# Designs tried in a protein design chat: VHH binders against WD repeat domain-containing protein 83 (wdr83). Part 15

Target 1, 315 residues: WD repeat domain-containing protein 83 (wdr83), of Danio rerio (Zebrafish) (Brachydanio rerio) (q6dh44)
Amino acid sequence: MAFPQPRPQAPQLPQHLWRTVDCQQGAVRAVRFNADGNYLLTCGSDKSLKLWSVSRGTLLKTYSGHGYEVLDADGSYDNSQLCSCSSDKTVILWDVASGQVTRKLRGHAGKVNCVQFNEEATVMLSGSIDGTVRCWDTRSRRMEPIQILDESQDGISSLKVSEHELLTGSVDGRVRRYDLRMGQLQVDYIGSPITCVCFSRDGQCTLSSSLDSTVRLLDKSTGEMLGEYSGHVNKGYKLDCCLTDKDTHVLSCSEDGHVYYWDLVEGSLTLKLPVGKAVVQSLSFHPTEPRLLTSMEGRVQVWGAEPEDAAENES

## First folded at step 3 (VHH)

Design c2 (framework vhh_7z1x_3)
Fold by ESMFold2-Fast, scan of step 3:
Structure c2 (fold): chain B 315 residues (1-315), chain A 123 residues (1-123)
Amino acid sequence: as target 1 above (315 residues)
Amino acid sequence: QVQLVETGGGLVQPGGSLRLSCTASGFTFSTYAMNWVRQAPGKGLEWLSGISSGGSYTSYADSVKGRFTISRDNAKNTLYLQMNSLQPDDTAVYFCARGGYSSGWYDEYFDYWGQGTQVTVSS
């Protein structure tokens, strides 16, 4: 008698609540995994940036230096540096271990909505309500950016960098993709304010969310729309969207208190995850594992594919 | 010092039109979302309309959609509200408000307000 071969396992989705973190920062405007997924960053309306352990849910360090709300943050690949941006119009580079401000970068004319390191952490890119993206040398002591991108006709809401490419989303309803080495600009007209942009993990597609309550997947090389995802509520808030660690599903925050999961290829709703009774504003997906962070009001929730191991919470 | 000054209010008959202006000073006007909010006699504050920093996006409350138009002139540091087909229930003090903190384009909170301008719709 031969044993049957096991059928391929379905992708696991994070839908089990592992923990809730009360961040004590007022509203949490953005939540982000660090590069390896062992830590999370929370950007507070109280002007602070906080670093937490994902496995223990414990506060490790508070970063104080911004004059107003912290709107976004990113961690360097080696965990040595953080960058953050604020309604105070500045971008700050921080030393993780000491908690010290390394650089405080001025130049934006209005609040800075988004910030990210490039893969090597040699450049920070910031996007502002002033309609510009500024590229900053992390090793330079000068305030002047190495490049200003000003093709947007309204505020920059979101940006992502991958290799030599910069992807931006604007209130003007356009997603822009810059090839920073070749000086090429590709523009996709969506027609509603863009709330979030990201690259697929394989780098072949771009994802955007907009105030028409629609998330769109485009092929990067052709600009062809490969998928459209709807049913959630995104009419007034700058909500995040992302892809799962294996590019199997599209996720979006929602103003109705849920995170929506759609099958990437079929476009069908797979899961409507209840988070709570307020706007789910920000999310971050783990780089290699089915783990999700969500922010709603002053709380961050950590979601896993299966019930949490009790020893992981107590140790 | 941030200052917002509303003008253009007054008495108008039902079905009439008014254009409100809000002149901004003390900040870089082109880098802030702007809003119009009203307060009718004996009522609470009602948000009416918002406009993005560059003017590419506008939003309206259902009560005024199709009748009111928000616009801005960043070169003149001025916000406008064109009000058409005015009804007696549009009688209110109209405030210009600067967006202070927000994840959205209408902003969640307003950090600076004008003194308001009275609009009275009666025959």
Scores: ipSAE 0.634, ipTM 0.836, lowest interface PAE 1.4, mean pLDDT 90

Design c20 (from n5_fw with S101G G102S S104T G107S T108D Q109S E110G Q113D H114Y; framework vhh_7z1x_3)
Fold by ESMFold2-Fast, scan of step 3:
Structure c20 (fold): chain B 315 residues (1-315), chain A 125 residues (1-125)
Amino acid sequence: as target 1 above (315 residues)
Amino acid sequence: QVQLVETGGGLVQPGGSLRLSCTASGFTFSTYAMNWVRQAPGKGLEWLSGISSGGSYTSYADSVKGRFTISRDNAKNTLYLQMNSLQPDDTAVYFCARDLGSWTPYSDSGYFDYWGQGTQVTVSS
């Protein structure tokens, strides 16, 4: 006679559709959670940036000021400011409450693909097809960047900031990591255009996706490749990748209408989540909970680890 | 005022070679991905090849891969297409096109906002 073993827990992966939001802004080029995960940002081909409630799925505010498609956006830690970048070659700093443009920053020679605040929201960093990263002081009335990084040999597709480090991905097939305190640069050669870069939550690894339909996990200190994830389709689109809130799984958008989930350590496909019949271009993972945002065409889907009714009962 | 002007087309025998050039003016050429597209008589547009803004990445349609080579000279604002092993079915008007929407040159990921007037390539005996 043996004692009963506990039942295996179902993976806490966001695979239950909670909500579909029709954003009414053309194609949604990027979708992002805000710092606390209570709101989401959508970047439209109609030139607008929109702020939505995650829990209600309702539009809270529209931010108008860009001259062409909005390609990326980020929210400050205190929810007081937004930043966005556009095919119009500008970076805009917005006041969240008023919806007004605080500053419209010019200097990039081509479209701006990515933008992010540092943790303190004292600096905005923007990456452009012009091959430069520009660092902008959020508190200054100065219109010039405080720093320009121009080591990339082709367009900047993606950037992420963590503490004192800047990570960039380029069309030149390189992932660059800048130590902003030491003024040092580390370069990892991947060999295909980089579509997205991010840090692991623990800060020990970097993740990159590239046009060879491969996502790679590298040890930050050594540059050793720890994992390689494939089976999805990424041949032409600038698709997002990320890690789960607890670094258990790697996620990637796909041109085949799915989001792919791989076990981080084993590299095995855990879940192939069907989103629809078009390119899934952008995703964002909640900062502390197993919740996912996906964008496909003009719509955003909100995904949870359990059906929405069960989650509501726990609220 | 954006202008793209193609040159280098003409009549060539099967198996021959041609080099097309596209001279750009009126914009910062080095910040745009560029593409070559053709239109055969009585047919639709066919994307052939694209090149990233800095020239680090190139892409080709299966129909021309291994025979055609795209390149650019950003200092001269010029896009090139070297065409080798030309076949009668390569007969078409060849256009250079500026890529407004793409981050890389791939026909399914972007859209083209400016086109040249085209240059005629005829492959026959």
Scores: ipSAE 0.700, ipTM 0.858, lowest interface PAE 1.0, mean pLDDT 91

Design c21 (framework vhh_brivekimig_d4)
Fold by ESMFold2-Fast, scan of step 3:
Structure c21 (fold): chain B 315 residues (1-315), chain A 124 residues (1-124)
Amino acid sequence: as target 1 above (315 residues)
Amino acid sequence: EVQLVESGGGVVQPGGSLRLSCAASGFTFSTYAMSWVRQAPGKGPEWVSSISSGGSYTLYADSVKGRFTISRDNSKNTLYLQMNSLRPEDTALYYCAKDTSGFEPWGSEYFQHSSQGTLVTVSS
């Protein structure tokens, strides 16, 4: 008598190209999913921020107001607001529906590399080559920041916020974690310029990428290095890294035209995804599903775990 | 207006040392990465070294690693290049350059540099 063997479920990693979006913004410096993953934001060297439908690949709105390249952007949890930052030294708060500038915030002495809302979208946090993080109240009419963080010894390249914690990456080779409620600062020394930082989805670990072509996973409470991921090329560009929606894999952009996927625990290379023949500059992983955005030159590619026809075809 | 004024060049023997300076004005010096570029007689420009805006990260061309040291003083808006163990092949006009890329790719793009330069001659 034959006993049926259940099919093991294939790993759910986005490796199937669904679409390529020609953004018509010059170079796309950053690509970001919105909070629910239904929309994407593209930051252009043409000075524009654009909002797109993920499912249709269609342009929904263009946001014009920056004086130079847009370097980063974020969307509020309720999809009512966007924030962006630029080489023009400003942070802009936008109304999504009208496309109008709500507030244009000045104070940084140099280009602003990164920007994010806190979870409630009551504060915007911006990081600059001037070595400061500035915290801006989204609800008040104040033009001045509510807080300036200046402990970094060189430019801020990346930041992420989670609850009352702020994580920053600096050219000084340090990852800093601020507990804003307790007034405490933890510093982890990496030794090469940091290009990207993020929290694990469970909030227990931090991930950083640096110009030594290495991505590192650290325990947040102890600073112990739990993982190290290499084989990609990151020597000159500010490239993104992230974790999958279930914290199973680490991903990094690469100057060699690929996105690298490593098993989180084993550190082994799982997938070397070919994107093209230029630098893969930015990526964003969907908040709840195995879907990936990549940017290379002026184009964004949308990747899914299954072929698009299998997900779309209802016949 | 961006102004970059180089100084410190001269004639030196092989194995000798020179310290170059670049006085910057017309922009917020502390918020830009800075580079040194040289041009030898009859050759195109060659990137020598770069330094981050806060001075924490430095890069060197393979031809000068271990011999040259780049540094900056943001309080004085001044960039430096300490050149040790000089060789005849280091003979060139040296220019400082403002680099707005920071991360993309350092030392290969120069947006503004002085047309003056400072001449370094290493005699046989």
Scores: ipSAE 0.633, ipTM 0.823, lowest interface PAE 1.4, mean pLDDT 89

Design c22 (from n5 with L100M S104Y Y106S Q109P; framework vhh_brivekimig_d4)
Fold by ESMFold2-Fast, scan of step 3:
Structure c22 (fold): chain B 315 residues (1-315), chain A 125 residues (1-125)
Amino acid sequence: as target 1 above (315 residues)
Amino acid sequence: EVQLVESGGGVVQPGGSLRLSCAASGFTFSTYAMSWVRQAPGKGPEWVSSISSGGSYTLYADSVKGRFTISRDNSKNTLYLQMNSLRPEDTALYYCARDMSGWYPSGTPEYFQHSSQGTLVTVSS
């Protein structure tokens, strides 16, 4: 009491621009960290998927094979494989090292908006404007999906996989959570088209963004709304949302050229990060450290905490 | 070959109603968001309304909100616009458009349509 304890250090939020990458892919529809956060993936309107070094900002490889815009991508946990999806209605499995198409999966009736590996990279899950999720075996030579989920009443906009659970967001204004082992389905009605869904990093909550310019945090077990985040603009674009590496803050892209940061518990705006003068469409938060990727038009920006004071040797 | 063919236009008095139809062919209609766009004499195109691929979400321009209703029948590959309480300012050529950019309808979509003549709506006394 006589000697005050040191105050807890404030969470480091990425707000210092470290690098801008001109992707030369037309518009960048999605930007994603790989599993370890050392690389980034960019999905281009020019039909290419590109892999970049985060630390150097250099292009490592271009993946060519889609017939139209690449809309989403994911990397396997061991960095051996990529998956991508396109407005060409296909899902492609790629070998990272060779850049070759391993499999080109057909079956969706329309644009494929989202794709992700499960944790073990044994399954790819794809969500389409056709209202279905398709589950594909990565190790099999099977042409057909192992499972089709068709409970959605409108297009699938977003999906995330965590352990044995699949979370989907739909234009029908519903967030659906599937237990893939037990075949159980929980539905949360939001009431506006869902633009993005994700799990909290501790797995206890779900986060969703929707076209009513609102991001919502729900308790997974009860469906109780724990938080609501607003002030940004999300009226017409499929914008990303996420949580920070320590689940301290909620982030959302915005049509006004900013990324919004809210305190998770208080719901108060902590930071309105200016990115530029166009729609910030996609973001990805580093798996273990305070580093953010943002995409705007044809460029990706890498954001970190401010550099700690560097001592200079003047001898 | 992608085709969009509009019909249902005509001459109506202020306060009247018309129902427009758009017959779609050459693509999987049920997997695209659709829009209505109009062009008044001497003006550029104006977005009117949009509907999601499954029909669960609709958008309207402020000038038509509460008066117009967009709908679709995916089994018939047909888009509709029910126009009520028509005003002289609604006089235009009406076009249906396929949303080529969006995962869902937006308030200002990039659209695609063939060089169709549209369907003429004239609201006059």
Scores: ipSAE 0.539, ipTM 0.773, lowest interface PAE 1.6, mean pLDDT 89

Design c3 (framework vhh_brivekimig_d4)
Fold by ESMFold2-Fast, scan of step 3:
Structure c3 (fold): chain B 315 residues (1-315), chain A 123 residues (1-123)
Amino acid sequence: as target 1 above (315 residues)
Amino acid sequence: EVQLVESGGGVVQPGGSLRLSCAASGFTFSTYAMSWVRQAPGKGPEWVSSISSGGSYTLYADSVKGRFTISRDNSKNTLYLQMNSLRPEDTALYYCAKDYSSGWYPEGYFDYSSQGTLVTVSS
């Protein structure tokens, strides 16, 4: 005990506001990093999907084709394709470079709340208020879904794909995990409408947020509740939740204008990040770096360290 | 052609009850969240209650919690509002609305262009 050893520094959490983007899309309903985190997607109430450079903060392309609000979007791993879904009941597959609609997929009976590519971008999965998930082949010119999943008793609010597994959250208060290879289904009963679901990055846990103002961490194989996170406000909005790039913290949007950060293991509130005076509706965490996107009203804020070449590219 | 036809309004005394109905046609009713919105004379529209497409979830304005019950019958394409313990401040035209909001909270994204049904609570 000659000298006390310095404590290891806490993991760097994105809490420095680096940039604010005025998206000019009305309300931004969802904000998403692309697969490598170099670009961001914004889904507008003006019916447009926009692609932006994270490093420059500049608009690269506007994707126009939806008949109503764009509610979710995803980018393919190779940056060649985008998919989006809308309250117009359609899913659109886009060519990134041309900005053109590759396919406009119809079949859902109501608004489509969520959409995602699988890792290989060979399948798009969409979840609707109609209570179904539809699986679409991206390589085929087939307009019909290859699979429909209809076990939900109410609308699908959120979905995530990891490897061969699909995770869905429903208004019926259940989180469902489908093994797409084996056709097996696991159901976890939460008891309040689910607003968002995600997998932990290590693939061992599932995270869900619900309208009881609670985020829950469950062991994927057993359904055992490992953590519970509260203190934020989620009573009426379909708010996003996520995990940090190293699974150290749980994050949630909040109706009180903040993003809440909790330590994953301890469940203690680490940071209450002020974003503004309106509902923080959507967030996206960078795949490999401590960088966060938040959307509030018509603006997206980028939190964390400034990218390496951002300052040199601003004119 | 989308049609929403409200009925069941009338004149009641404070503490009374009314059941409102909304008959929907021209769209797949079972795939939409539905809401009740009211407009009192000289005031703007106020959201009252919402119900999920499958009926598993209901949400109420604080002013009506514990007094009003929203329900739906998807086999009949009909939305209901059971109103109990009515107060003079509940006096309004009541509209049935398709919910177009991206969330379940009222952001003003309601399609209600019907005649409505008048509820008058008077002593």
Scores: ipSAE 0.358, ipTM 0.697, lowest interface PAE 3.1, mean pLDDT 89

Design c4 (framework vhh_7z1x_3)
Fold by ESMFold2-Fast, scan of step 3:
Structure c4 (fold): chain B 315 residues (1-315), chain A 123 residues (1-123)
Amino acid sequence: as target 1 above (315 residues)
Amino acid sequence: QVQLVETGGGLVQPGGSLRLSCTASGFTFSTYAMNWVRQAPGKGLEWLSGISSGGSYTSYADSVKGRFTISRDNAKNTLYLQMNSLQPDDTAVYFCARDTSSGWYLEDAFDIWGQGTQVTVSS
């Protein structure tokens, strides 16, 4: 039969507020999904890291050990370990089940802004205001980093790891991509302090947000700018950006209380999601489903469809 | 011991200029963002300017944009504020402050302050 193919269903964007979590941590500096998206992590100005159920909105465990604000956190692929970093200049490795500090890693000269496990959770990578990235072995009791990266001219604001590649964003206005196996470095000059970096899901592009109120998509291999996204407000805060689970849209936090969604290819604003009347600082997009976490002041909001299994637990 | 010491204040006529200095000791100056804050007689604290740890980025309050310039010399552990086109309402005690914020330039969280230096703008 010779007729036009039916229009494919439009991608579902998370815009329905399903849940609000009052974290009781002061300000929530970062919010992160765990590796499977069933749990969320909140990094508090009260010095605590908290683990929550996404489906139930309930607090599961509090991780106490940092001396100042917790600025970032990540969970291992198998949900056995957490890592966090703090204004106290340390990186902590935690046992999830017991809530105990496994290791407290010292070496950074100033506050640690970002931390992540590699895919296998054999290494933690931390980025500091001291301008260095430090690579730590998770399996060894060695207190020294296995590698220090010091090419940045100002503080490291953000990092992301994908396989053998490390992506860093710096206040010096540069996005750096390290091939950790080959020791190769590629530098993209943006020209304004970088607030967040991430990889596209397909690993072909890098995304960066900066204090010129602009998010940029670059081809990873060439550094060619493929997209530019603006209209939001990012002039003074370290705000997060990300891509949707299927790389259809770019998202950014905003100082005006909204999360902005742009079509990746067209660069057009698709949705301006109202969160509240304060700065939306942090966001995290679910690894496989159209579900978003946002943090504003002391609260985390969960956006998107309610999980199918959660309906049976409603009383 | 952690210390910030401001110098360079004084009496200046309207339209004049002053350069303030802040010397840091007892900590790794190059790993902290630094700020200038002032307090006018009978008023609260007003944040004026901030500079990143490596000096790559600066930010200013609207009241001083185009007139004041913040800079730093990490080798000398010194923060500067160049003040031009001074007005009588710039009369205040000027403080150097060390930043504890998570890299936010508009959210003022300070743990270490200098004693302040008096700037008086009068004919």
Scores: ipSAE 0.581, ipTM 0.801, lowest interface PAE 1.5, mean pLDDT 89

